VH-VL binders against Large ribosomal subunit protein eL31 (rpl31e). Designs and how they scored, part 40

Target 1, 104 residues: Large ribosomal subunit protein eL31 (rpl31e), of Aeropyrum pernix (q9yd25)
Amino acid sequence: MPSEGTWVYVVNLRRVYWGRRTRRAIRAVRMVREFVRRHTKADEVVIDNELNNYIWSRSREKPPARVKIIVSIREEEPEEGGERIRKAVVRLAGRKLRPGRYKG
Below, E stands for the ipSAE of ESMFold2; O stands for the ipSAE of OpenDDE; V2 stands for 0.75 times the mean of E and O plus 0.25 times the DockQ between their complexes.

## First folded at step 20 (VH-VL; framework fv_ciduvectamig_arm2)

Design y4 (from x8 with heavy chain S31E; at its last look DockQ between E and O 0.60; V2 from the best seeds 0.64)
Fold by OpenDDE, look of step 20:
Structure y4 (fold): chain C 104 residues (1-104), chain A 124 residues (1-124), chain B 110 residues (1-110)
Amino acid sequence: as target 1 above (104 residues)
Amino acid sequence: QVQLQQSGPRLVRPSQTLSLTCAISGDSVSEDSAAWSWIRQSPSRGLEWLGRTYYREKWYNDYAVSVKSRITVNPDTSRNQFTLQLNSVTPEDTALYYCAKHDYDSFGWYFDYWGQGTLVTVSS
Amino acid sequence: QSALTQPASVSGSPGQSITISCTGTSSDVGGWDYVTWYQQHPDKAPKVLLYYVSNRPSGVSSRFSGSKSGNTASLTISGLQAEDQADYHCSSYTYSSTWVFGGGTKLTVL
């Protein structure tokens, strides 16, 4: 389970093509969210607008089969009377970036 | 090496459209790891990001909320440049305008290349 | 849109170490890992000093370092030199896929 930091992952989205065509892009975004949640144990997962746009770029019926993502994990300080929240921000990764952990 | 060269009018009347062009050399406006932004600077507001254009198998734009209703950032692949249009300008739009590039292949949610800047004055 | 908060001005003598803070709010500013510091001399465009909180681009002196704690990023300049006199800006990428900047800090070398 990764600690705070930044990771690059490749997410396989091919499973979305087994379902209804009209919902493939929506399912793809959901798959990315679930993937990140499972790997980071984040309480909150934020999908960057650029990543969302890329998934929808071809059409709602033709999401990419694979997507490279940058995941930034941060634990936010609790508000008064609140609990610490683990947040993951997910962005589109450049094609030259290799999967793995990156240090800031 | 990437270079950004800005051009456009430096004086615009109120209610008219501010138009600027940023010519790119050493890179492509459609580079799939790059994005092209407009940023302005004024003594009252400091640096302010306005909007960007980028290509990810399709052209997309993001705009700052403060100017979203008035701004258009357009790419021009034929000339390898991108433009800024800001409609219905007021004196509050007087600023030094920069075009800039960022590239996230280097975790570049930062602007690593800048144009020379264009001072645009909105006045009657 | 949230703004980042910087001190308006800081000063130091040659050889000293100074720190500039940049504070935001977690509710509106996402991607705090992508904090960037810019140096701007008069009549020049901003130049990247640090990206991703503490990374130096090629050509940037090791005298410049960065850190982050909570919602505050810090730029530290060690061995202050006359050439360091400039404006310094912090920036961050937001959850709404936009950029925010601090108000800028004027550094005077005494």
Scores: ipSAE 0.759, ipTM 0.920, lowest interface PAE 0.8, mean pLDDT 92
Fold by ESMFold2, look of step 20:
Structure y4 (fold): chain C 104 residues (1-104), chain A 124 residues (1-124), chain B 110 residues (1-110)
Amino acid sequence: as target 1 above (104 residues)
Amino acid sequence: QVQLQQSGPRLVRPSQTLSLTCAISGDSVSEDSAAWSWIRQSPSRGLEWLGRTYYREKWYNDYAVSVKSRITVNPDTSRNQFTLQLNSVTPEDTALYYCAKHDYDSFGWYFDYWGQGTLVTVSS
Amino acid sequence: QSALTQPASVSGSPGQSITISCTGTSSDVGGWDYVTWYQQHPDKAPKVLLYYVSNRPSGVSSRFSGSKSGNTASLTISGLQAEDQADYHCSSYTYSSTWVFGGGTKLTVL
């Protein structure tokens, strides 16, 4: 797993439908965040407002079953010392963009 | 091929509303892989992104902080166009106004189609 | 004032290399990799030159290259040619889901 780069992923969100209906969209956003952490080892994940809005676009009970995302990851030294932090920034990708590595 | 054609008044008095229209050909304003923006250019401020409208299961807007209290960008699916309304204009809003598109199916995510530009003067 | 800082002008002779800087903040140039450079000739709309910091769209000369370090992006033009005389604008996506631009740089080819 390179220290920096750009990837496109498809995230399966169907598991959120197995739980409580009124929290499905909240769990979908959490699931995207956790997916990014697992696949990139990011310490910090920033979700673009447009991606968040897309997940909530119908209702809290009916998030999309799958979402395609584009993730940019970099390592940064936090202010005033400390360990380097892997930071991921995530936006909604177009549906035709192929999954895989794009930069880095 | 995508083309953007602008129209609207070129002279607006202070305190009034600036209104511009961008007609789209070769694409749909409701294309869910696109977003539609207004960008202006002035000698004093250079290029300035103002706001956008886009469709993702429903319509959304994002606006620049500097104009957020005064701006509205609306789609019109029946005429395949989108509009800019900027309220309470001052001479500082005098600029060349562009409409523009960007595409989510492209990795690049830049403004790849621009209208011809409309010079709008705000003065008494 | 523009949100991103560029030098107002830069000049160079044919065949030389020049670099134009674009400085923002940790919430735009430093926060996203969606940094774009546009070239603009008089009375024309801007045309994309580089996107995603350093990528060239099809048809753009390899003389144009880009980089980023921290909150500053750079456009380098090598082998200057007369047709490179134009205005150059940088832009960046922000954490507020907005775009910001620099004030522009006028390049004069001597």
Scores: ipSAE 0.557, ipTM 0.839, lowest interface PAE 1.8, mean pLDDT 87
ESMFold2 (binder alone), look of step 20: mean pLDDT 89; pTM 0.909

Design y5 (from x3 with heavy chain Q102H; at its last fold request DockQ between E and O 0.51; V2 from the best seeds 0.68)
Fold by ESMFold2, fold request of step 22:
Structure y5 (fold): chain C 104 residues (1-104), chain A 124 residues (1-124), chain B 110 residues (1-110)
Amino acid sequence: as target 1 above (104 residues)
Amino acid sequence: QVQLQQSGPRLVRPSQTLSLTCAISGDSVSSDSAAWSWIRQSPSRGLEWLGRTYYRSKWYNDYAVSVKSRITVNPDTSRNQFTLQLNSVTPEDTALYYCARHDYDSFGWYFDYWGQGTLVTVSS
Amino acid sequence: QSALTQPASVSGSPGQSITISCTGTSSDVGGWDYVTWYQQHPDKAPKVLLYYVSNKPSGVSSRFSGSKSGNTASLTISGLQAEDQADYHCSSYTYSSTWVFGGGTKLTVL
C-alpha cells in the first residue's frame, strides 16, 4: 500500500441492520473505520464530522446503506525514532465521484 | 454555469444584525454534492471562513469558533438562496463579505464559485 | 481555531521565481491535505490557483507549483509576469471541520 495517497471508496453498511436497532449508526461509523483500516492498513483513522453527521442524518436507527468516502493516507515518523504511523483522514465524497485512486 | 449573486444592506449600526442573501443559479442550494459558505475579508484579518450550510438527508451547519455564538446561515429552497445573519455586530465586523460554493464531486475540495462580494460597514 | 501565517508582502522582478509560505499547525495544514491557494486581483473575488497542496485546475499555468512539508505549505511562481501581481491566500481544512485562511500575501512585480 503506498505511503501517501488519496482513494475513493464505497462502503457497504447493510450489515449494520443485522444488529440492535438503537446502535446502528454507532456500528455504521465503526464499520467505516474498520473498512478503512483493512483497505489501507492505517494505524489511526480520523473521521471528519461531516461524514459522521451524514451517517447519523436520518436517525441512529437508519444509517445509509452505502456511503462514499475519500481517504487520504500518510505515514508519520516520530521525532528521533520509533515505528512509522500510518494515518488515514476520511471525509464524505459526492455521489458522482468515481471510486478509485486520485493521488499518490 | 453556477453563479452566486449577493444582496443586502451595506451599512449596519453597532449591536444590530448584519443580514446578507446569496442567490444561486445553475445549481441547487439543496444539492447533496455541494456546501454553501460565507467568507469575509478585511485588511487586518485577511480572508476568514465564517460558516456553511449543506443538505445531506437533512440540513446541517458548521460555524467558525470565532463567530459561532452570533452567526446563523440558513438555506431557502423555495428561492434557491442562502442567508447570513451575524448578530450584535461591532466595527470589527466591517469587511467585504462573500458567499461561496464547495463541490464534493471532485476530489479537490475548494471554493470554486464566489459571489461578487458585499462591502459591509459597521459604524455609528 | 488556528490562523495560518503568510508573509504580508513579497516582491520580485519579471522572470524571477518567488515563494510564498503558509504555516499552520498539525491540526490543519499538517493534519489534512486540503490546502488550497487562491489568487485575487483587485476588485475581484479569489480564484483557485492550486488545490490539494499542488494540483492545478485547468487553465492554470505550469509556472505555479505547490508543496508542503510538515505544517508549512509553499506556493512557488516561476518566470514572474506582470499579471501575477495580486494577493495570494492559502487555506486549509481543520480537524474541527472548519476552514482557516492565511492573512494573505501581496505580490508586487517590480
Scores: ipSAE 0.640, ipTM 0.882, lowest interface PAE 1.5, mean pLDDT 88
Fold by OpenDDE, fold request of step 22:
Structure y5 (fold): chain C 104 residues (1-104), chain A 124 residues (1-124), chain B 110 residues (1-110)
Amino acid sequence: as target 1 above (104 residues)
Amino acid sequence: QVQLQQSGPRLVRPSQTLSLTCAISGDSVSSDSAAWSWIRQSPSRGLEWLGRTYYRSKWYNDYAVSVKSRITVNPDTSRNQFTLQLNSVTPEDTALYYCARHDYDSFGWYFDYWGQGTLVTVSS
Amino acid sequence: QSALTQPASVSGSPGQSITISCTGTSSDVGGWDYVTWYQQHPDKAPKVLLYYVSNKPSGVSSRFSGSKSGNTASLTISGLQAEDQADYHCSSYTYSSTWVFGGGTKLTVL
C-alpha cells in the first residue's frame, strides 16, 4: 500500500491468454487497472494512452505477456462535503526503470 | 548524438497548409522507445505541444485538442524524418515551431532533443 | 487540459538566489510530478534543467534545484550568474497524455 508518489511495477498479463482471443487486449487493460487498484488502493485509475496503445499494439489477440508500468499516486482534496479520493495514473515505464518506488 | 534538423516554408498564406519536416540523425523515427513531437512557441501563447508520432509495433499519433482537427504528424522511415501538417492556418498559427524528441527507455516524459526551430509566419 | 502559471518576469543580482514558481490546476492530477523545467536563451531551443520536479540531467549546474508543494512547483537558482539570464519554462506531462507548458518566465540578471 504505497503512499503518494511514483512507483514502478511489472504486471504479468499471461492469464489473459486463457480466455477468448478477441478479448485479450481488453482484459489486459482491465487487468492492469485492477492490479493498480489493488496495489495502490486508488479509487480512480487512469490508463495513459500510450500504455493502452502498447497493450493493443500487436492486435487485440496478442497483448504483451508482461508490462512494466509507472504509476503516479495522488490524493485529491475533497470538495465541500466530499471525501478524499486517491487517484492513480498509469503509464508505460521505460525499460531501464527498476521496480519499486521511483525517486528520480 | 541525436540531432534534429528542421526544414520547410517560413511563410504561409491564410487557409493554406503549414508543412514542416524534421530530419533525425543519431536515432530512428521508428525507435521503439522514442516519440517525436512538434511544439510551437509564440509570445501570446508561450510553448504549446501540438502532437507526436511514435512506433510501438504500430504507428500511433497523439494530438493536442486545440489543433486535433487540423494537424497531422507523419513519420517517414525511408528518410528517417517526420513531418508536421497544419491545415487551414490563420495568423494565430504564426509561431516558432520546434520538433523534439522524448525517449521512454529510461524516463521519457520530457523533451531532451530539439530542432533548431522554424519561424512560420501566416500572412496574406 | 490545464495551463501552468508562471510569473512573467523575475530579476535578481549576481550571487542572489531567485525562485520561479509554476502552479497547476486540479486537472493536472496524477501527472504533476512529471514537471520539467527548461532554460531557453535567445534564439535557442529550450534546454532541460530539471525533470521529475528536481532531477538534474548531466551537465546541469548544481545551482539549479527544484521542489514541489501542493500544486506549485518551484525552480530555484542559487548564486545567480549573468549567464542565467534567460527564459524559463515549466512543463508537465498530463494524465491526458499531453504536455502542458507554463507561460514562461523571463529572468533578468541585474
Scores: ipSAE 0.833, ipTM 0.935, lowest interface PAE 0.6, mean pLDDT 93
ESMFold2, look of step 20: ipSAE 0.618; ipTM 0.863
ESMFold2 (binder alone), look of step 20: mean pLDDT 90; pTM 0.915
OpenDDE, look of step 20: ipSAE 0.812; ipTM 0.928
ESMFold2, fold request of step 22: ipSAE 0.598, 0.631; ipTM 0.870, 0.875
ESMFold2 (binder alone), fold request of step 22: mean pLDDT 90, 90, 90; pTM 0.915, 0.919, 0.917
OpenDDE, fold request of step 22: ipSAE 0.780, 0.777; ipTM 0.924, 0.919

Design y6 (from x3 with heavy chain S31E S57E Q102H; at its last look DockQ between E and O 0.67; V2 from the best seeds 0.67)
Fold by ESMFold2, look of step 20:
Structure y6 (fold): chain C 104 residues (1-104), chain A 124 residues (1-124), chain B 110 residues (1-110)
Amino acid sequence: as target 1 above (104 residues)
Amino acid sequence: QVQLQQSGPRLVRPSQTLSLTCAISGDSVSEDSAAWSWIRQSPSRGLEWLGRTYYREKWYNDYAVSVKSRITVNPDTSRNQFTLQLNSVTPEDTALYYCARHDYDSFGWYFDYWGQGTLVTVSS
Amino acid sequence: QSALTQPASVSGSPGQSITISCTGTSSDVGGWDYVTWYQQHPDKAPKVLLYYVSNKPSGVSSRFSGSKSGNTASLTISGLQAEDQADYHCSSYTYSSTWVFGGGTKLTVL
């Protein structure tokens, strides 16, 4: 039951097109964040700027239909000695990188 | 096999613009699973990442804060190359300059191919 | 100066074990696991030695190992050999979507 590790996922973003056009890219980023939280139980999700830029690449109304991401999970001790938190850092993965577990 | 071939002047006067070119073979500068960087090396600072250009449905750049106000990295798809322009150079910009490829299809996510290096001297 | 701190030089005799440190911040070495070590022989471009803290590309000796604790990554070379004499550079991805490097470490095999 390791609490840390690294995974590659493909996130389907097509459902974002069911909402308002002007908020599709914002909703797409939110969908990626929620996907990561659901699949990793992370308390905090950090999305790399390149991934964010890719989602906005054409316009705020035309995010990509799917995106491949790589997620690294770790637990961190807060500086005041509170509860450990699970932190996920997320970046773009190349299209040929196979989904699955890579570390952990 | 990917190869990176550098070219450009080796002597630049202070306040001028340093310009270098990196020609790519075995890959495309517009490959959307790659990024193309300039990295320099000096005795006082070691290796120093300067910036990159990459294509993700359109062109983007990221630059190191130390040079952000003076640097431009541009792709040239017709010649399959990318360039470095560093404005207003000083002797502190004297270094061995490398171009390098960064692969997103590799889990390792490191600079896998490097140019041969170009020693650029900035002096009066 | 360099964004990541490495010792300027280390030395060891053949057969010994040595360790090179690479200290950054919580926004780079501590914030990402994309810590890479490069080996550089004279007049050559750097070559990847370790990636993702501790992984080895094909063809890299089992004598090389890597680890990370907090904001510090470490490269350990066991069974030191003459051909290990080179410069060693660490790098890390940052929360600003940039790469930073250490100042480099010159390893001398005595």
Scores: ipSAE 0.583, ipTM 0.848, lowest interface PAE 1.7, mean pLDDT 87
Fold by OpenDDE, look of step 20:
Structure y6 (fold): chain C 104 residues (1-104), chain A 124 residues (1-124), chain B 110 residues (1-110)
Amino acid sequence: as target 1 above (104 residues)
Amino acid sequence: QVQLQQSGPRLVRPSQTLSLTCAISGDSVSEDSAAWSWIRQSPSRGLEWLGRTYYREKWYNDYAVSVKSRITVNPDTSRNQFTLQLNSVTPEDTALYYCARHDYDSFGWYFDYWGQGTLVTVSS
Amino acid sequence: QSALTQPASVSGSPGQSITISCTGTSSDVGGWDYVTWYQQHPDKAPKVLLYYVSNKPSGVSSRFSGSKSGNTASLTISGLQAEDQADYHCSSYTYSSTWVFGGGTKLTVL
């Protein structure tokens, strides 16, 4: 399980094409969210607008089969009487970035 | 190396449209790792991000809420440049305007190249 | 729009170490790992000093360093030199896919 920091992942989205065409893009975004949640154990996953737009770029029926993402993991300090929350911010990764951990 | 060269009128009347152009060299406006922004600076408001354009198998734009209703950022692939249009300007839009790039091969969280800046004055 | 808070001005003597703080007050900023520091000399565009809180682009002096604690990012300049006299700006990428800037800090080298 990744600690705080920045990670680059490649997410396979091909499974969305096994479902209803009209919901493929929505499912793709959900798959990314679940992927990040599973790998980072984040309490909250935030999908960046650029990444969301990219998934919808072709159409709601034709999301990309694969997407490279940058995941920033942080733990927020608890509010008074609250619990610490682990957050993951997910962005679109450039093509030159290799999968792995990056130091911040 | 990447260079950004700005051009456009430096004086605009109230209620008219502010228009600026940013010419790109050393990179492509349609580079799928880059995004192209407009930022302005004034003594009263400091630095303020206005909006950006970028290509990811499709053109997209993001705009600051403060100017969203009045702003348009357009790419021009034929000339490898992008433009700023700000409608219905007021004296509050008087500022030094910059075009800038960020590239998400470097995570894209900062602006690594800037234009020379253009002081635009809104006055009757 | 969300605002970052910086001190209006700081000063120091040559050779001293100074720190500039940048504090976020809005929950909308969110991405506090995406803190960038810029140096701006008169009649020049801002130049990136630090990104991702503490990372340095090539060509940036080792005298510049960055840190973060809670909702406050800090820029530290060690061995202060006359050439360091400039305006310094912090910036952060937001959850809304926008950028916010601090008010800027004027550094005077005495």
Scores: ipSAE 0.755, ipTM 0.915, lowest interface PAE 0.8, mean pLDDT 92
ESMFold2 (binder alone), look of step 20: mean pLDDT 89; pTM 0.908

## First folded at step 21 (VH-VL; framework fv_ciduvectamig_arm2)

Design z1 (from y2 with light chain W32Y K56R; at its last look DockQ between E and O 0.70; V2 from the best seeds 0.00; counts 0 for: pae E 2.4 > 2)
Fold by OpenDDE, look of step 21:
Structure z1 (fold): chain C 104 residues (1-104), chain A 124 residues (1-124), chain B 110 residues (1-110)
Amino acid sequence: as target 1 above (104 residues)
Amino acid sequence: QVQLQQSGPRLVRPSQTLSLTCAISGDSVSSDSAAWSWIRQSPSRGLEWLGRTYYREKWYNDYAVSVKSRITVNPDTSRNQFTLQLNSVTPEDTALYYCARQDYDSFGWYFDYWGQGTLVTVSS
Amino acid sequence: QSALTQPASVSGSPGQSITISCTGTSSDVGGYDYVTWYQQHPDKAPKVLLYYVSNRPSGVSSRFSGSKSGNTASLTISGLQAEDQADYHCSSYTYSSTWVFGGGTKLTVL
């Protein structure tokens, strides 16, 4: 994968329904985070508030079965200096966006 | 084409509530691919985002910290519009107010359509 | 939330290239590439020029380009034309799902 870029993914969250009901939404968010880490090799994954809200929209027991996400990957240097950090910001994608790589 | 038409009073007294309406055409206020914002502009403060409303299985609102305690952005699905209410206004709230759309099919990073703007003056 | 910093005004002659800077913090322009530029003519609403630092929406002239270095984003207008005289605003989307704007820059075409 390139060091920087924007990607659209569809994440299947159905597996969260196999577990404890009261923790399904939390697990869904975690699944998204893990999915992004695996695919982008990001050191830090940031979940946008809107995406988080969407996952929790019905209840903590009823997260969406699928979610389309926009992942923005950037290489950042800390203000104090040091090694570059690969950061991925994850947002909710619109329905018309197709999975794949985008400019930006 | 998407069009936003603003309406509401242009003069508000201090401590009263500023109320504006933004009528939507060419899109739905409950679209899951859009968000609807209020932004104001003044010579002293420039452009300032105030808040938004959007529908994602249920309604959500985000507000700027600077006005969070005084602001309400409400959708009206029956009229396909959304409103701004800003309570306890002061002269500092005098500004040109815009409603605007974010299109999430275009990543939702920017405001692609704007209302015509409404100059609201807070004065006794 | 703090506003982004822009020069109050810039000027140039027709055909010249000018640059407008937008400086934020590491959590804004520096931390995220969610920088948007708007053009605003008198008595008009802002119009988007660039998003994601350097991407142009359909219909925007290739004379407008953008870049970022550190915590500073830059808008470059090449081949300056009289119609480019306007106010220019930078904006950044924040992690908290809010937007911050710069103070705006008045561009005068001499």
Scores: ipSAE 0.682, ipTM 0.901, lowest interface PAE 0.9, mean pLDDT 91
Fold by ESMFold2, look of step 21:
Structure z1 (fold): chain C 104 residues (1-104), chain A 124 residues (1-124), chain B 110 residues (1-110)
Amino acid sequence: as target 1 above (104 residues)
Amino acid sequence: QVQLQQSGPRLVRPSQTLSLTCAISGDSVSSDSAAWSWIRQSPSRGLEWLGRTYYREKWYNDYAVSVKSRITVNPDTSRNQFTLQLNSVTPEDTALYYCARQDYDSFGWYFDYWGQGTLVTVSS
Amino acid sequence: QSALTQPASVSGSPGQSITISCTGTSSDVGGYDYVTWYQQHPDKAPKVLLYYVSNRPSGVSSRFSGSKSGNTASLTISGLQAEDQADYHCSSYTYSSTWVFGGGTKLTVL
């Protein structure tokens, strides 16, 4: 995985419907976060408010079954010093934006 | 090809509501591949993003902190347009107002189409 | 004034290179790579020059280049031409899902 770049993914969220109804949107956000960690090896994942609001848009119990995301990855030096961290910033992608690599 | 055509008054008195309209051709205001913004420009502040409306399963708005208490941006699906309402204006709201589009299906995510601009003067 | 800091003016002679800075915070220029530069000629709407820090749209001269370090983005114009005399604005996406702009820089080609 390149150290920096921009990618578009489609994340399948259907499995959240196997759990408790009252926590489905919470699980959906967590699934997106874990998906991003796995595919990008990011140390830190930041979810844009727009994406978070989209996942909650219908109700706590009815998250979307799929979501298209755009992930921007870069390395940062922590403010207090130490090793550089791999940070992923995740936003909601437009529906016609094709999955794949866009920068990096 | 997308075109944005602005309309609205050029002179507004202090304490009144500034209302502007942006008519869209070549795209739909309800497209979930775009967002629709108002941006203003003045000599003292330069360009200033004011807010946007966009559709993702439902309508959303985001507003700049500086105007959040006074601004409303609304879509009008039947006329394929969107509007700016800025309440309680003062002379400090005198500016050239633009409407603009962002294409969420583009990697660039910049304001790719702009209206022609409407110079609004707030004066008593 | 503006959320992002730019110099008010810059000048250069034809053929020279100049750089315009744009300084923000860790929650905008430092936090996202959605940094865009716009060129604006008198009585015209802004036009994109660079997006995502350094990418040029098709049709934009390679004389325009961009970079970012920490909370500061930079636009460099090489081989200045008279037509480059314009206002230049930077913008950035923010962690609050908003856009902010710099105050603008007037470039004078001497």
Scores: ipSAE 0.519, ipTM 0.833, lowest interface PAE 2.4, mean pLDDT 87
ESMFold2 (binder alone), look of step 21: mean pLDDT 90; pTM 0.920

